# Miniprotein binders against q9bqp7, part 218

Target 1, 240 residues: q9bqp7
Amino acid sequence: VPQNWFPIFNPERSDKPNASDPSVPLKIPLQRNVIPSVTRVLQQTMTKQQVFLLERWKQRMILELGEDGFKEYTSNVFLQGKRFHEALESILSPQETLKERDENLLKSGYIESVQHILKDVSGVRALESAVQHETLNYIGLLDCVAEYQGKLCVIDWKTSEKPKPFIQSTFDNPLQVVAYMGAMNHDTNYSFQVQCGLIVVAYKDGSPAHPHFMDAELCSQYWTKWLLRLEEYTEKKKNQ
Short names: E, the ipSAE of ESMFold2; O, the ipSAE of OpenDDE; V2, 0.75 times the mean of E and O plus 0.25 times the DockQ between their complexes.

## First folded at step 16 (miniprotein)

Design wh49
Fold by ESMFold2-Fast, scan of step 16:
Structure wh49 (fold): chain B 240 residues (1-240), chain A 103 residues (1-103)
Amino acid sequence: as target 1 above (240 residues)
Amino acid sequence: SERIKRLEELAKEILRLVEELRKITDDPYVLQLLDMAELLAEFALDAAKRGDLEEAEQLLKWAIEYLEWAVDEVKKLGVSPEEIERLERELEEAKRKLEELRK
């Protein structure tokens, strides 16, 4: 059990729509802060084994692509991910009528990959929005909060390559989702409760994306692991 | 030993360069590269303290590679050219020190 245990769900909040909820999705800007981000906490608490496995993969890629080729590959993967998120934000935005023309121009294999998932997404409440956990002292930028098959979810969009990108750890994706969830549930900028997560893995060739749904019980399990990572990060920082 | 002390000093030097580079960029991609350099240098410092010289040297080599990569990416952004040139020179010195220790 983590030393600074805190519940993921807020008993004062409901997952049901409120009449006072904004009619447009929230988009709170993330400001540069001394407070650590979810991504930084997870990256800085990778195990030595994980780092060595990642470096072994990197060395193999460099042997195949050359050093410059590898750098170009990883830069392109990062850029593709960024563009994918921008396209999804555009598609899910309530400014749909203004950005309707852009949808045809921004179509990619990744967007084709997620079409069947998007059919089940509605009731968007937040897009590319900052969350802060004031008590646990961390921040994050979540991709999307919306209903998936009728359940309010923190949705995280991922692009998949073979081999996997060296900077991104798929082991930590569930931790990232629940970290955002716990922060949002206790962030005064938000009034609703999220109890479910969804990780959507999209493919470059347009193959159907894989949705990984996380119910409340699974979210609670990963929340415990996130708290341990946050504690490890905090302890590490105190020793520096 | 003197070799352990020099590896520890080099790891701390790398960590300082990471923090200096963080001051001149907010680019998310560069920040990811710097996070890797920081983690690797911290593991190198721990390895050096344990007397695992070979592991410390390998980790420092990887940390320097990420730092060089980060510097290259920041140069493409065209910000703080004089500061970048200074950091690049210090990084080249760190790289030289590591190669001398690996002999």
Scores: ipSAE 0.744, ipTM 0.889, lowest interface PAE 0.9, mean pLDDT 85

Design wh5
Fold by ESMFold2-Fast, scan of step 16:
Structure wh5 (fold): chain B 240 residues (1-240), chain A 103 residues (1-103)
Amino acid sequence: as target 1 above (240 residues)
Amino acid sequence: SERIKRLEELAKEILRLVEELRKITDDPYVLNLLDMAELLAEFALDAAKRGDLEEAEQLLKWAIEYLEWAVEEVKKLGVSPEEIERLERELEEAKRKLEELRK
């Protein structure tokens, strides 16, 4: 149990506004400051065992690709992820001109992979938007907040390939989602109460993406684990 | 132990170089490389304090590799060329110090 427990859900935001008031999706820019990001907290609280396993895999890849080949591979995987997120933001944006201008650039295997998921996504509230938890002192940049099959979710888009030298375990994906959720639920820039998460893993070859839905109970369980990682990060940095 | 003290000093030097490089870029890819260098140097410092010299040297070698990678990526962005040149010189000195300790 974390020493500085704080609820993931905000009781003051239990009511869902029936906003027929046309609001464009929120896009608050993330500004760098001394407050740690979700991804930094998770990366900096990796275990020593995880780091050694990662370095072993890095050396294996270097043997196969060469040092320059490995660096190029890693850079390209990172760039593919960035482009995938930019394409999804464009597709989900209500602005028709963005979709028309980038139509040809949006035709990737990853975008084909998520088509069946996108058919179930509506009511987009936020895209590539910064969140900050004022009380717990962390920030993040969430991908998307929208209704998935009628339920308001924090949605996190993942490519199946990821740069292995940068630690992001599959186990940490739910922690990232609930960290964004808890921050948004307590961020004064937002009025939403979000209780569900969705992790979508897309495939480069266009194979159907795998949706991993997280209900409120599961989100609460991962929230406790996120609070422990945040506590570990804070103690680690305080002692240095 | 003099060797333990030198390893601790080198780990702290690498952590300082990470912070200096963070001041000249906000590129997410470079920041991820710097985060890895920081984590490795922190583990190296802990290993040195425990007297695990071989583990500390290995972790410092890996931390320096991520710093070199980060510097290469920042150079492609074309920012702060004078600061990059200075950081490259300090990084080469750190590499030299590690090589001397590994002997």
Scores: ipSAE 0.701, ipTM 0.869, lowest interface PAE 1.1, mean pLDDT 85

Design wh50
Fold by ESMFold2-Fast, scan of step 16:
Structure wh50 (fold): chain B 240 residues (1-240), chain A 103 residues (1-103)
Amino acid sequence: as target 1 above (240 residues)
Amino acid sequence: SERIKRLEELAKEILRLVEELRKITDDPYVLQLLDMAELLAEFALDAAKRGDLEEAEQLLKWAIEYLEWAVEQVKKLGVSPEEIERLERELEEAKRKLEELRK
């Protein structure tokens, strides 16, 4: 059990719309500072076994693509992910913005992959928005907060071109989602409560994306694991 | 052991170079490469302290590879040529020291 346990949900908040809620989704900019990000905490607390597995995958890819080919591949994967997130933000933004860019965005294989998921997404409240947990001292940039099939979710969009492991580990996806959720639920810049998560894995060839829904109980289980990773990071940092 | 001390010193040098690179870039992709170099160097330091010299050498080799990759990416972003040239020279020296220890 975590030594510094803190609840993921905020009993003073509701998932229902408030009269004071803005009509446009929130987009609070993430500013780099000394406070660690969710992704840094997770990356810096990878196990030695995970690192060796990732390095073996890297060596296999280098045998296939060459060293320069591998670097180009990983750079392209990063860029494709960035463009996919930008496209989704545009698609889920207000109607005026969508009209201007809609046709160009729909041509991507990744965007084709998520079309059936997007039909079930509504009530967007935040897009590419910064969260901070002032008590637990971490920050993050979440992709989206919206209703999926009637449930308010932190939604994390992922791209998949090759089987895992990738250079960036996707094993910790559920931890990333609940870390954002816990931060948002206690961040004074937000007024609502999120209790569910959704990880959407989109495919380059346009095959249907795989949704991984996380209910409140599952989120609570992963939250405990996130707290342990955060403690591990903090302890590691003290020893430097 | 002299080899243990030299491996520890090299790991600390790699960690210092990571922090110097972090001061001159905020590019997310480069920061990911630096985070990996940092983690590998930290594991290398731990392996050296435990007397696992072969594991320490392998981890340092991988850490240096990520640092070289990060420097290459920073050059594309238009960072000061003088500062990058200095970092490149220090990386080549670190690589030479590791190769000498592996012999």
Scores: ipSAE 0.730, ipTM 0.883, lowest interface PAE 1.0, mean pLDDT 85

Design wh51
Fold by ESMFold2-Fast, scan of step 16:
Structure wh51 (fold): chain B 240 residues (1-240), chain A 103 residues (1-103)
Amino acid sequence: as target 1 above (240 residues)
Amino acid sequence: SERIKRLEELAKEILRLVEELRKITDDPYVLQLLDMAELLAEFALDAAKRGDLEEAEQLLKWAIEYLEWAVESVKKLGVSPEEIERLERELEEAKRKLEELRK
């Protein structure tokens, strides 16, 4: 029960395709500014318990890999995630912006993992695009807005390893998705409404990715939790 | 308590070092390490104010580890070598202060 409630959906917008919408996916660059990002808000409002659990995982991994090995491992996981997103942006773009594709990007296990999901994705409206909530004052960089099985979704691509790397938090993924959704629905750079979310968890070994579809009701439930996290962040910054 | 004041001062020093490092890098991986160091130092400051000295010391140790990791990562990128050397010296001083308090 956040004190500064604000609706996730914009009643003045339609989720239907609009003839005025660009035929090319939008890619608004994220510019550095003092307004907090979704990922920063979520990271800065982690609980002590979550942090201690991550540190325990880190200690176990260091026993296995050594300190330098652990640092290399986590850096590599971050890089693989970045490359996965770059490959997906290239695949989903109507025109290939790269003159040639890195064969490693195209043949990764993660790309194999998402093939069956990509089959159901069409009508791409935005890729790697910045969003800002004009009233709640937060920003984000969303991965993709497209139709999944005929429904317009904010789609978030995740890579997963067991054990899960500390930089990749799956606990807050639904909050991240609805935060982007609420921002886009109230951002004047966009004219359409998104009411659904999709979290796709891809696997390194090529095992079929798991899609986690979020309908409008579920998005509304997670939106309330996101507003509470945003409130916590604002209070913490006020008291610094 | 004098020990509480020293832990609070160290936590604030770590937060300052985080901000200094943010000024010399825009690498997203390094920024995430700095965000972690910031969160840990803020938890340490809260723990110190509550008188939880053992928890404050542990959190500061972890915050320093993330700062060391961030500095090491920026050095590999080869940017701002003079600024990095200064920050390395300040970080070593912070480590020494923590070890003195752990005694």
Scores: ipSAE 0.725, ipTM 0.876, lowest interface PAE 1.0, mean pLDDT 85

Design wh52
Fold by ESMFold2-Fast, scan of step 16:
Structure wh52 (fold): chain B 240 residues (1-240), chain A 103 residues (1-103)
Amino acid sequence: as target 1 above (240 residues)
Amino acid sequence: SERIKRLEELAKEILRLVEELRKITDDPYVLQLLDMAELLAEFALDAAKRGDLEEAEQLLKWAIEYLEWAVELVKKLGVSPEEIERLERELEEAKRKLEELRK
């Protein structure tokens, strides 16, 4: 099946603001089912070379930290990432949600790192929301859909200290973003169109986060690569 | 060969253990460890089918390490103690089979 039969952008959807759109950001719950998630597809289609590089890194870390030290390190990285996402959801949510915010979450170095990006974020339409591509049969949980410098984006928040051993390479971050974008653009729970992506890499020491903006052309290029990964996943599961 | 067949059988056993562990945990961190064990076991199966015995053995060793880590974490969560004990025994048996093949 040719990749051009499954476009990332939905020609039936408008880029224009719709006054009937909800004022409260959407938060569709992610339900577990047999349909694979974006993260599972990407994890299961890693190359053998990527896996060996990851294991080599793991062995070097174990030499430095010990077995227990390595496990504690990776657990802490995972926890810090989770707390960072929770804090961002709280910050970008309406006032009622913000009244329950944890002051400790709001004062982390990662949150300080991302402040200058947040000043350019407005018009939040979705937070921690499930997306499903009904035709291509995959699901995902996106971080945020909002306007960044006036452009509607799927925004993905990343900590610079990547959760190893689970992020073998940051090379898959653009694929994750466009997978969510394509799903949302074809998900009946959403009425708008997203054509841009933004990956924000935040730093623990509070130094300024790096925004990696993806225009429509770049998103289309990564969409082609995502479709290949999805096809690899589907073929692998059918052969097992 | 007999060695290829045993490596393939071991890889399939590891994949079965991954699926059984998935049924008794919802912890996202543990699920990520299981996804890695699955991927490693799948690569090991492919390597065994191609006759790459050394690569298959190395990949199975790594897959077992991720499974051991996942079991350790689920035990600390205190869910399904009887199921965990059974899976832990089956994992130790898989580990012994791999050590026998590596010799």
Scores: ipSAE 0.636, ipTM 0.843, lowest interface PAE 1.4, mean pLDDT 84

Design wh53
Fold by ESMFold2-Fast, scan of step 16:
Structure wh53 (fold): chain B 240 residues (1-240), chain A 103 residues (1-103)
Amino acid sequence: as target 1 above (240 residues)
Amino acid sequence: SERIKRLEELAKEILRLVEELRKITDDPYVLQLLDMAELLAEFALDAAKRGDLEEAEQLLKWAIEYLEWAVEEVKELGVSPEEIERLERELEEAKRKLEELRK
C-alpha cells in the first residue's frame, strides 16, 4: 500500500458535459520542466528483471538484423508510433476532416487496423493534450479523451509487432492510462471527470486492433500500483 | 576493493555523460535512449556496491551501448557538433576503461 495515497477520481467533477467545456477538443502543449513525466517515472522504476528481459530481446534482434539493422528497426518503430498518433489526431479532429489530410498517413496498415474501433469513438474532448497532477507533482501527454461505446475514456493508442517487445515496456500500459486519468481529474485546465480507460493495440499488417477496456474498478486497482511506482521514483530521486 | 571503486566511478561518469547529453537535445527518441543508459548505470552502481562485479560490468557495457546510440542520433540532428565530438571522446574513454576492468 502506498504511503502517500490520493484518490484517482475527483468528487467535485462529473463526466457529463457542462457550459465551461470548450467546443473544440483541448490540446494543451507539454512544457519541459523539473516535474517528472508519467513515462519517465515508469521507465526509471522498471525492475531489474524487466531490464534483463529487454536486453536479451535486444541481443536476439541484433543477431538477426545486425547492430545497425536493429538501430534502424527501433528508430522505425518509434517513428511509426509517432506517425500513427499524428494520423489519429488528424482523423479525430473535426476541423481537419475535410481539409488536407495526408493521404500517406491515412493509408497505413495501423490505420486500417483501428477502423472498427474508431466507429465506436465519439465526443472527443482532448487530443495530444498535457495533464498535470497538482498535488502528486507529475505531468503527462495523453493521446485522447473521448467516448468509447458511450463511456468517457482516456484512450491510449499502441502499435504492436506481436512476437517482439518494444524498447518501451508494454507491461506499464494500464499504469500509464490511469496516471493520465488521475492527473486530468485533478488538473484545473480540465472540468470533466474520466473514470474509464481504453488501450487500443493496432497491427502493422492491418489485422483488427484489440481494444482493452478498463472500467472504474480496474482503473482504481491500477491507480494503486501507479502510486507505488511514483513513490518509488520519488524516493530514488530524494536519495540522489 | 580497487575494482569496486573503479566500477562505481565509471557508473557515475556514465550518469554524468547522460546529464550532459540531456542539456543539448530535447529529441524524444534520444531522451528514451538516455533514460535506459541512466537506469542501467544505476543498476550497475548498485551491483558494484553489492560486490557483484560481473553483473556491474555487464550493466555498464549495456549503458555505454545506449549512450553510443544516443550520441549517434544527436550527431544526425546536427546540433552542437563540437560538444558532440567532445562527448564522443569522453564516451570512448569510458568504454576503454570498462574494457580494462573486464579482465
Scores: ipSAE 0.684, ipTM 0.868, lowest interface PAE 1.2, mean pLDDT 85

Design wh54 (at its last look DockQ between E and O 0.68; V2 from the best seeds 0.75)
Fold by ESMFold2-Fast, scan of step 16:
Structure wh54 (fold): chain B 240 residues (1-240), chain A 103 residues (1-103)
Amino acid sequence: as target 1 above (240 residues)
Amino acid sequence: SERIKRLEELAKEILRFVEELRKITDDPYVLQLLDMAELLAEFALDAAKRGDLEEAEQLLKWAIEYLEWAVEEVKKLGVSPEEIERLERELEEAKRKLEELRK
């Protein structure tokens, strides 16, 4: 276990709405600073084996697409992910500008893929919102906090070109979700408790998205793994 | 082990170059490329310290490829011609040093 263990859940918080909860979803802006983000911690603590596998995939793609073709492909994947998140924020929140009503943004295969999941999402409490764990010193930008099939979840939206039916195939995604959860549960900008996670993998061709639900026990298991990654990051950067 | 020390020095130069690039841009895509260059250079430094020259050289090559990619992306973001020239000079110097170490 981690040397500096800390609980994921806050015993002083409830998952039930209270009178101080805002009627509109929270959207606290993430400010770039020296405190590491969840995604940076996870990326900087990839294993050497994981990096070599990624480089092998890159070389194979370059053989197929050419170097410029591979760079274009990777840039487009990044852009499509960004647009998918913008579309979901627009769908789950009231439209405030004409730009948020862009029909092309709302019409992608990824949005079609996720429709059956969205019908089970309600009670949105946060969208594209910053979280910070003041004790453990990390920050993050979570996608969504809402009820999925009656349970309050940190929801993380992912895009994929190929089907990923198993939670293990989502890589570090479970660690990302619990890191956001633990931060939010101890962030003074939020007053509620989240104990469940949901990773939704949407597909470009509109095939039905795969939901990976994480109950409280599974979240607690991944939380321990996240704490180990955070410890590894801290130790690595201390010895830089 | 002059070769080992030169590999370590190149890895440290790449890490310094990554930090300089982080001060130039907040672009999320560029930052992602820089994170990979940093990780690869850190693995290269570790490989050099262990005396694994072949692994260190390979990791440095990959780190420089990500740096080259990052510089290419930064050029699209409206950075000054003087800054671009400086970045390109540092990148070419790193490439030259790696090729000399491979000989």
Scores: ipSAE 0.773, ipTM 0.903, lowest interface PAE 0.8, mean pLDDT 85
Fold by OpenDDE base, look of step 17:
Structure wh54 (fold): chain B 240 residues (1-240), chain A 103 residues (1-103)
Amino acid sequence: as target 1 above (240 residues)
Amino acid sequence: SERIKRLEELAKEILRFVEELRKITDDPYVLQLLDMAELLAEFALDAAKRGDLEEAEQLLKWAIEYLEWAVEEVKKLGVSPEEIERLERELEEAKRKLEELRK
């Protein structure tokens, strides 16, 4: 049980999205601060065993690709992810605010992969927007807040070269999603509450993306795990 | 032992180096590399304190590799040549110290 328990949901906020669909999605910039990001917390709380496994994988890849090849591979993976998010932001943004869509960004297998998911996405409330949990002292940049199949969700877009049909195969992504949910639900910049999460795994080959829906119960379960990771991080940094 | 102290010192130097790099960039890719370097250096420090010298050395080696990678990426982000040169000097010093510890 976390020592510093905090609810994921804010009882002071209405579960009903205020009927006024904001005409423009929120895009709060991430401010550089001493406050750790969700991603930092998750990375810094990896176990020694996980780190060794990762390094072994890295060494294997270096043997296969060479050092420069591995760097290029990793850089490309990151760049592909970035471009995918940029493309999604462009797609999900209101047409009136659409900067000249780089048509090249839209011609990716990842974008093709998520088309069937995008059909079920509506009511976009936020895109690439910063969240801060003031009490728990962490920040994050969430990808999207929108309705998925009529349910308001924090949506996290992921790229993968391998099928991830199960939520368990998404590693710490569920923790990231609930961390964003909890922060948003208690961030004063947001007037609404989210009770659901959605992880979408997009595939490079354009095969149909896997949606991993997280209901309120599942979110609560992962929230407890997130709190434990955050406590571990906090304790680690106090001892430094 | 003197070796333990040197390993601990190197780990701490790497941690300081990570913090310096964090001040000059907000690039998410670089920050990810820095997080790995930091984590590895922390584990190295713990290993050194436990007397697991071989493990500490290996972890420091990996940490330095991530720092090298981070510096290479920072070069692409328009950081001043003077700052890059400073970072490269510090990195070379860290490598030198690690090599000396392997002897």
Scores: ipSAE 0.760, ipTM 0.900, lowest interface PAE 0.6, mean pLDDT 91
Fold by ESMFold2, look of step 17:
Structure wh54 (fold): chain B 240 residues (1-240), chain A 103 residues (1-103)
Amino acid sequence: as target 1 above (240 residues)
Amino acid sequence: SERIKRLEELAKEILRFVEELRKITDDPYVLQLLDMAELLAEFALDAAKRGDLEEAEQLLKWAIEYLEWAVEEVKKLGVSPEEIERLERELEEAKRKLEELRK
């Protein structure tokens, strides 16, 4: 039970775009800010048990790869995730086509993995766009807002292999989506709102990605959990 | 006790170092390493306040390892040699203080 409840949806906004909406996706710049990001809130509220499990895994990897090998492995995994997001932004941009863009960026197993999902994505409204919840005071950088199978979603792209030293628990993925959704729905830079979410987990070997759709009811349930994590973060940082 | 106070001071020194590095770079990879160092140092501060000295020392060791990793990555970003030397001196001082506590 969050002490400062706030609704995820804005009753003053439509979830349907108007005819006057922009024909190109929004890309609000991320600004340096004293306000915490979604990912920082989630990372800083990891439990001590999660951190100890991570350190045990890290020591095992260092035994197998050596310290330099482990750091190189981790750096490469991080870079592949970054390239995956850059490729998806390029593919979904209206001024670029798959055939005429950077072919090296597009030759990823992760990109092959999501092809069947991309066929169901249309009406892109935002790409790599900043959101801010002006009342709850947090920011984020969402990956995509688009229709998936006819429903407007905040879409979050995930690689199946993640850099574990930075841990983002897979159980936090729905919290990240709803935090972006809540921020967007209360951000003056956006004239519409979104009530659904989609998490897409892509695989390095090109195997078909797994979509996880979140309807409005499920989003509301995870929103409560996000508010608790934000409250934990705020309390923790009061004493600095 | 004296040992608790020294553990708390080292944890706070690590937290200051994290903030100094955040002023030098916005690189997302480095920032994630710094977030881990920060979390570990905060857990260590809490452990020291509870008198869990072995746990606090272990957490500080891990926090310093993430700081060392972050400094290695910052070197790749074209930071001036003078700034790199300053960062390395701060890192070595933190490592020295931890080794003194382990004795």
Scores: ipSAE 0.791, ipTM 0.912, lowest interface PAE 0.8, mean pLDDT 86
ESMFold2 (binder alone), look of step 17: mean pLDDT 86; pTM 0.871

Design wh55
Fold by ESMFold2-Fast, scan of step 16:
Structure wh55 (fold): chain B 240 residues (1-240), chain A 103 residues (1-103)
Amino acid sequence: as target 1 above (240 residues)
Amino acid sequence: SERIKRLEELAKEILRIVEELRKITDDPYVLQLLDMAELLAEFALDAAKRGDLEEAEQLLKWAIEYLEWAVEEVKKLGVSPEEIERLERELEEAKRKLEELRK
């Protein structure tokens, strides 16, 4: 149980569309400041065991690829993820015009992987947009807020490569989603309520992506775990 | 006791270098490397305080490796070449201090 509990949902907000809702998805830029990001909180609260497992994986990869080969592999994985997110933002933005470069991004195996999920996505409200929880003092950059099968969701797009360069547990992905959700629900830049999450894992070979839907009950459970990670981060930094 | 104090000082020096690198770039890939270096240095500081010298030395070695990697990535961005050269010298000094303690 977190010592400084705060609700994930905002009782003053609705998930139903408002007449005053913008016609174009929101894209608020993330500004670097002293306030920690969701990804920083999660990374800085990794356990010592997780860090040692990551380092053992790194050493095995370096034995196989060489140090320079490992660094190239890791930067390529990061670049592929960035390009996948750029392609999805382009696809989901109704007023985006394609460039020659964007056409190549749209033909990737990751985009092919996610096509069947995209057919169920509509009513996009935010893309690559900053969120801030003023009371809990954290920020984040969420991928997408849209309706998935009729339910308004925070959607997080993931690419799958085994193993990941930086250890990111499956449980951390749900924490990231609910952290964004709680921030958005209490951020004055947004007017709507999100109660559901969706993690979509896309594959490089074009194999069908796996959707992991999180209903309101599950989001509430992960929210408590996120609050504990945030508390751990705050306590750790206070002791320095 | 003196070795514990020097390991603690090295961990703090590594954390200072991390913060200086954070001021010269907001590149998300570099920031991931810096986050890892910071976490490793913090674990090293904790290990040193507990008297776990071997663990502290290993964690500091890994932290320095992530910082060297971060510097390499910042060079590719072509920003702050004079600041990078200064940080490289500080990092080489930290690396030498760790090697001295490992003797």
Scores: ipSAE 0.743, ipTM 0.892, lowest interface PAE 0.9, mean pLDDT 86

Design wh56
Fold by ESMFold2-Fast, scan of step 16:
Structure wh56 (fold): chain B 240 residues (1-240), chain A 103 residues (1-103)
Amino acid sequence: as target 1 above (240 residues)
Amino acid sequence: SERIKRLEELAKEILRLVEELRKITDDPYVLQLLDMAELLAEFALDAAKRGDLEEAEQLLKWAIEYLEWAVEEVKKLGVSPEEIERLEREFEEAKRKLEELRK
């Protein structure tokens, strides 16, 4: 159990739209500062075993591609992920001209992969938007908040070179989602409550993306694990 | 042990270089490489303090590889060429210190 437990959900908030809500999806810019981001907390609390496994993977790739080939491969993967997120933001934006342009210019396998998921997404409330947990002192940049099959979700878009059929195979992805959720639920820049998460894993070859839905109970379970990682980060940096 | 002290000093030097590179770039790809260099150097410092010299040297080697990769990426951005040149010299010195310790 975390020493500094704090609830993920805010009893003063509702998932229903109200008259004070903006007419367009929120896009609050993330500004770099001393307060750690969700991704930094998770990265800096990787285990030594996880790091050694990653280094073994890197060495295998370098044997296959060469050092320069590996660096080019990694840079390309990063760029493809960035373009995928930019395309999704444009597609989900209320600006139809921007959506049309991206459909014509950025028809990648990843975008083809998520088409069936996008059909069930509506009521977008936030896109590429900053969240801050004022009490727990962390920040993040979430991909999307929208209704998926009628339920308001924090939605995280992932790309993968290899199929990932199980959510447990991507240990930190659920932690990212609930960390953003908990921050948004307590951030004064937002007025609504999110209780569900969705991780969408898209494939380069256009194979149908896998949606991993997280209900309120599952989000609460991962929230406890996120609080432990945040506590570990805080103690580690305090002692160094 | 002199070797332990020198490994600790090198790990701290790598951490300092990481922070200096963070001041001259906001590029998200470079920042991810710097985060890996930082984590590896922190593990190396911990290993050195525990007397695990072989693990400390391996972790420092990997930390330096990520730091070198980050420097290469920052050079492509054309930002602060004078500052980058200074950091490159300090980085090359750190690499030489590690090779001397591995002897």
Scores: ipSAE 0.750, ipTM 0.878, lowest interface PAE 0.9, mean pLDDT 84

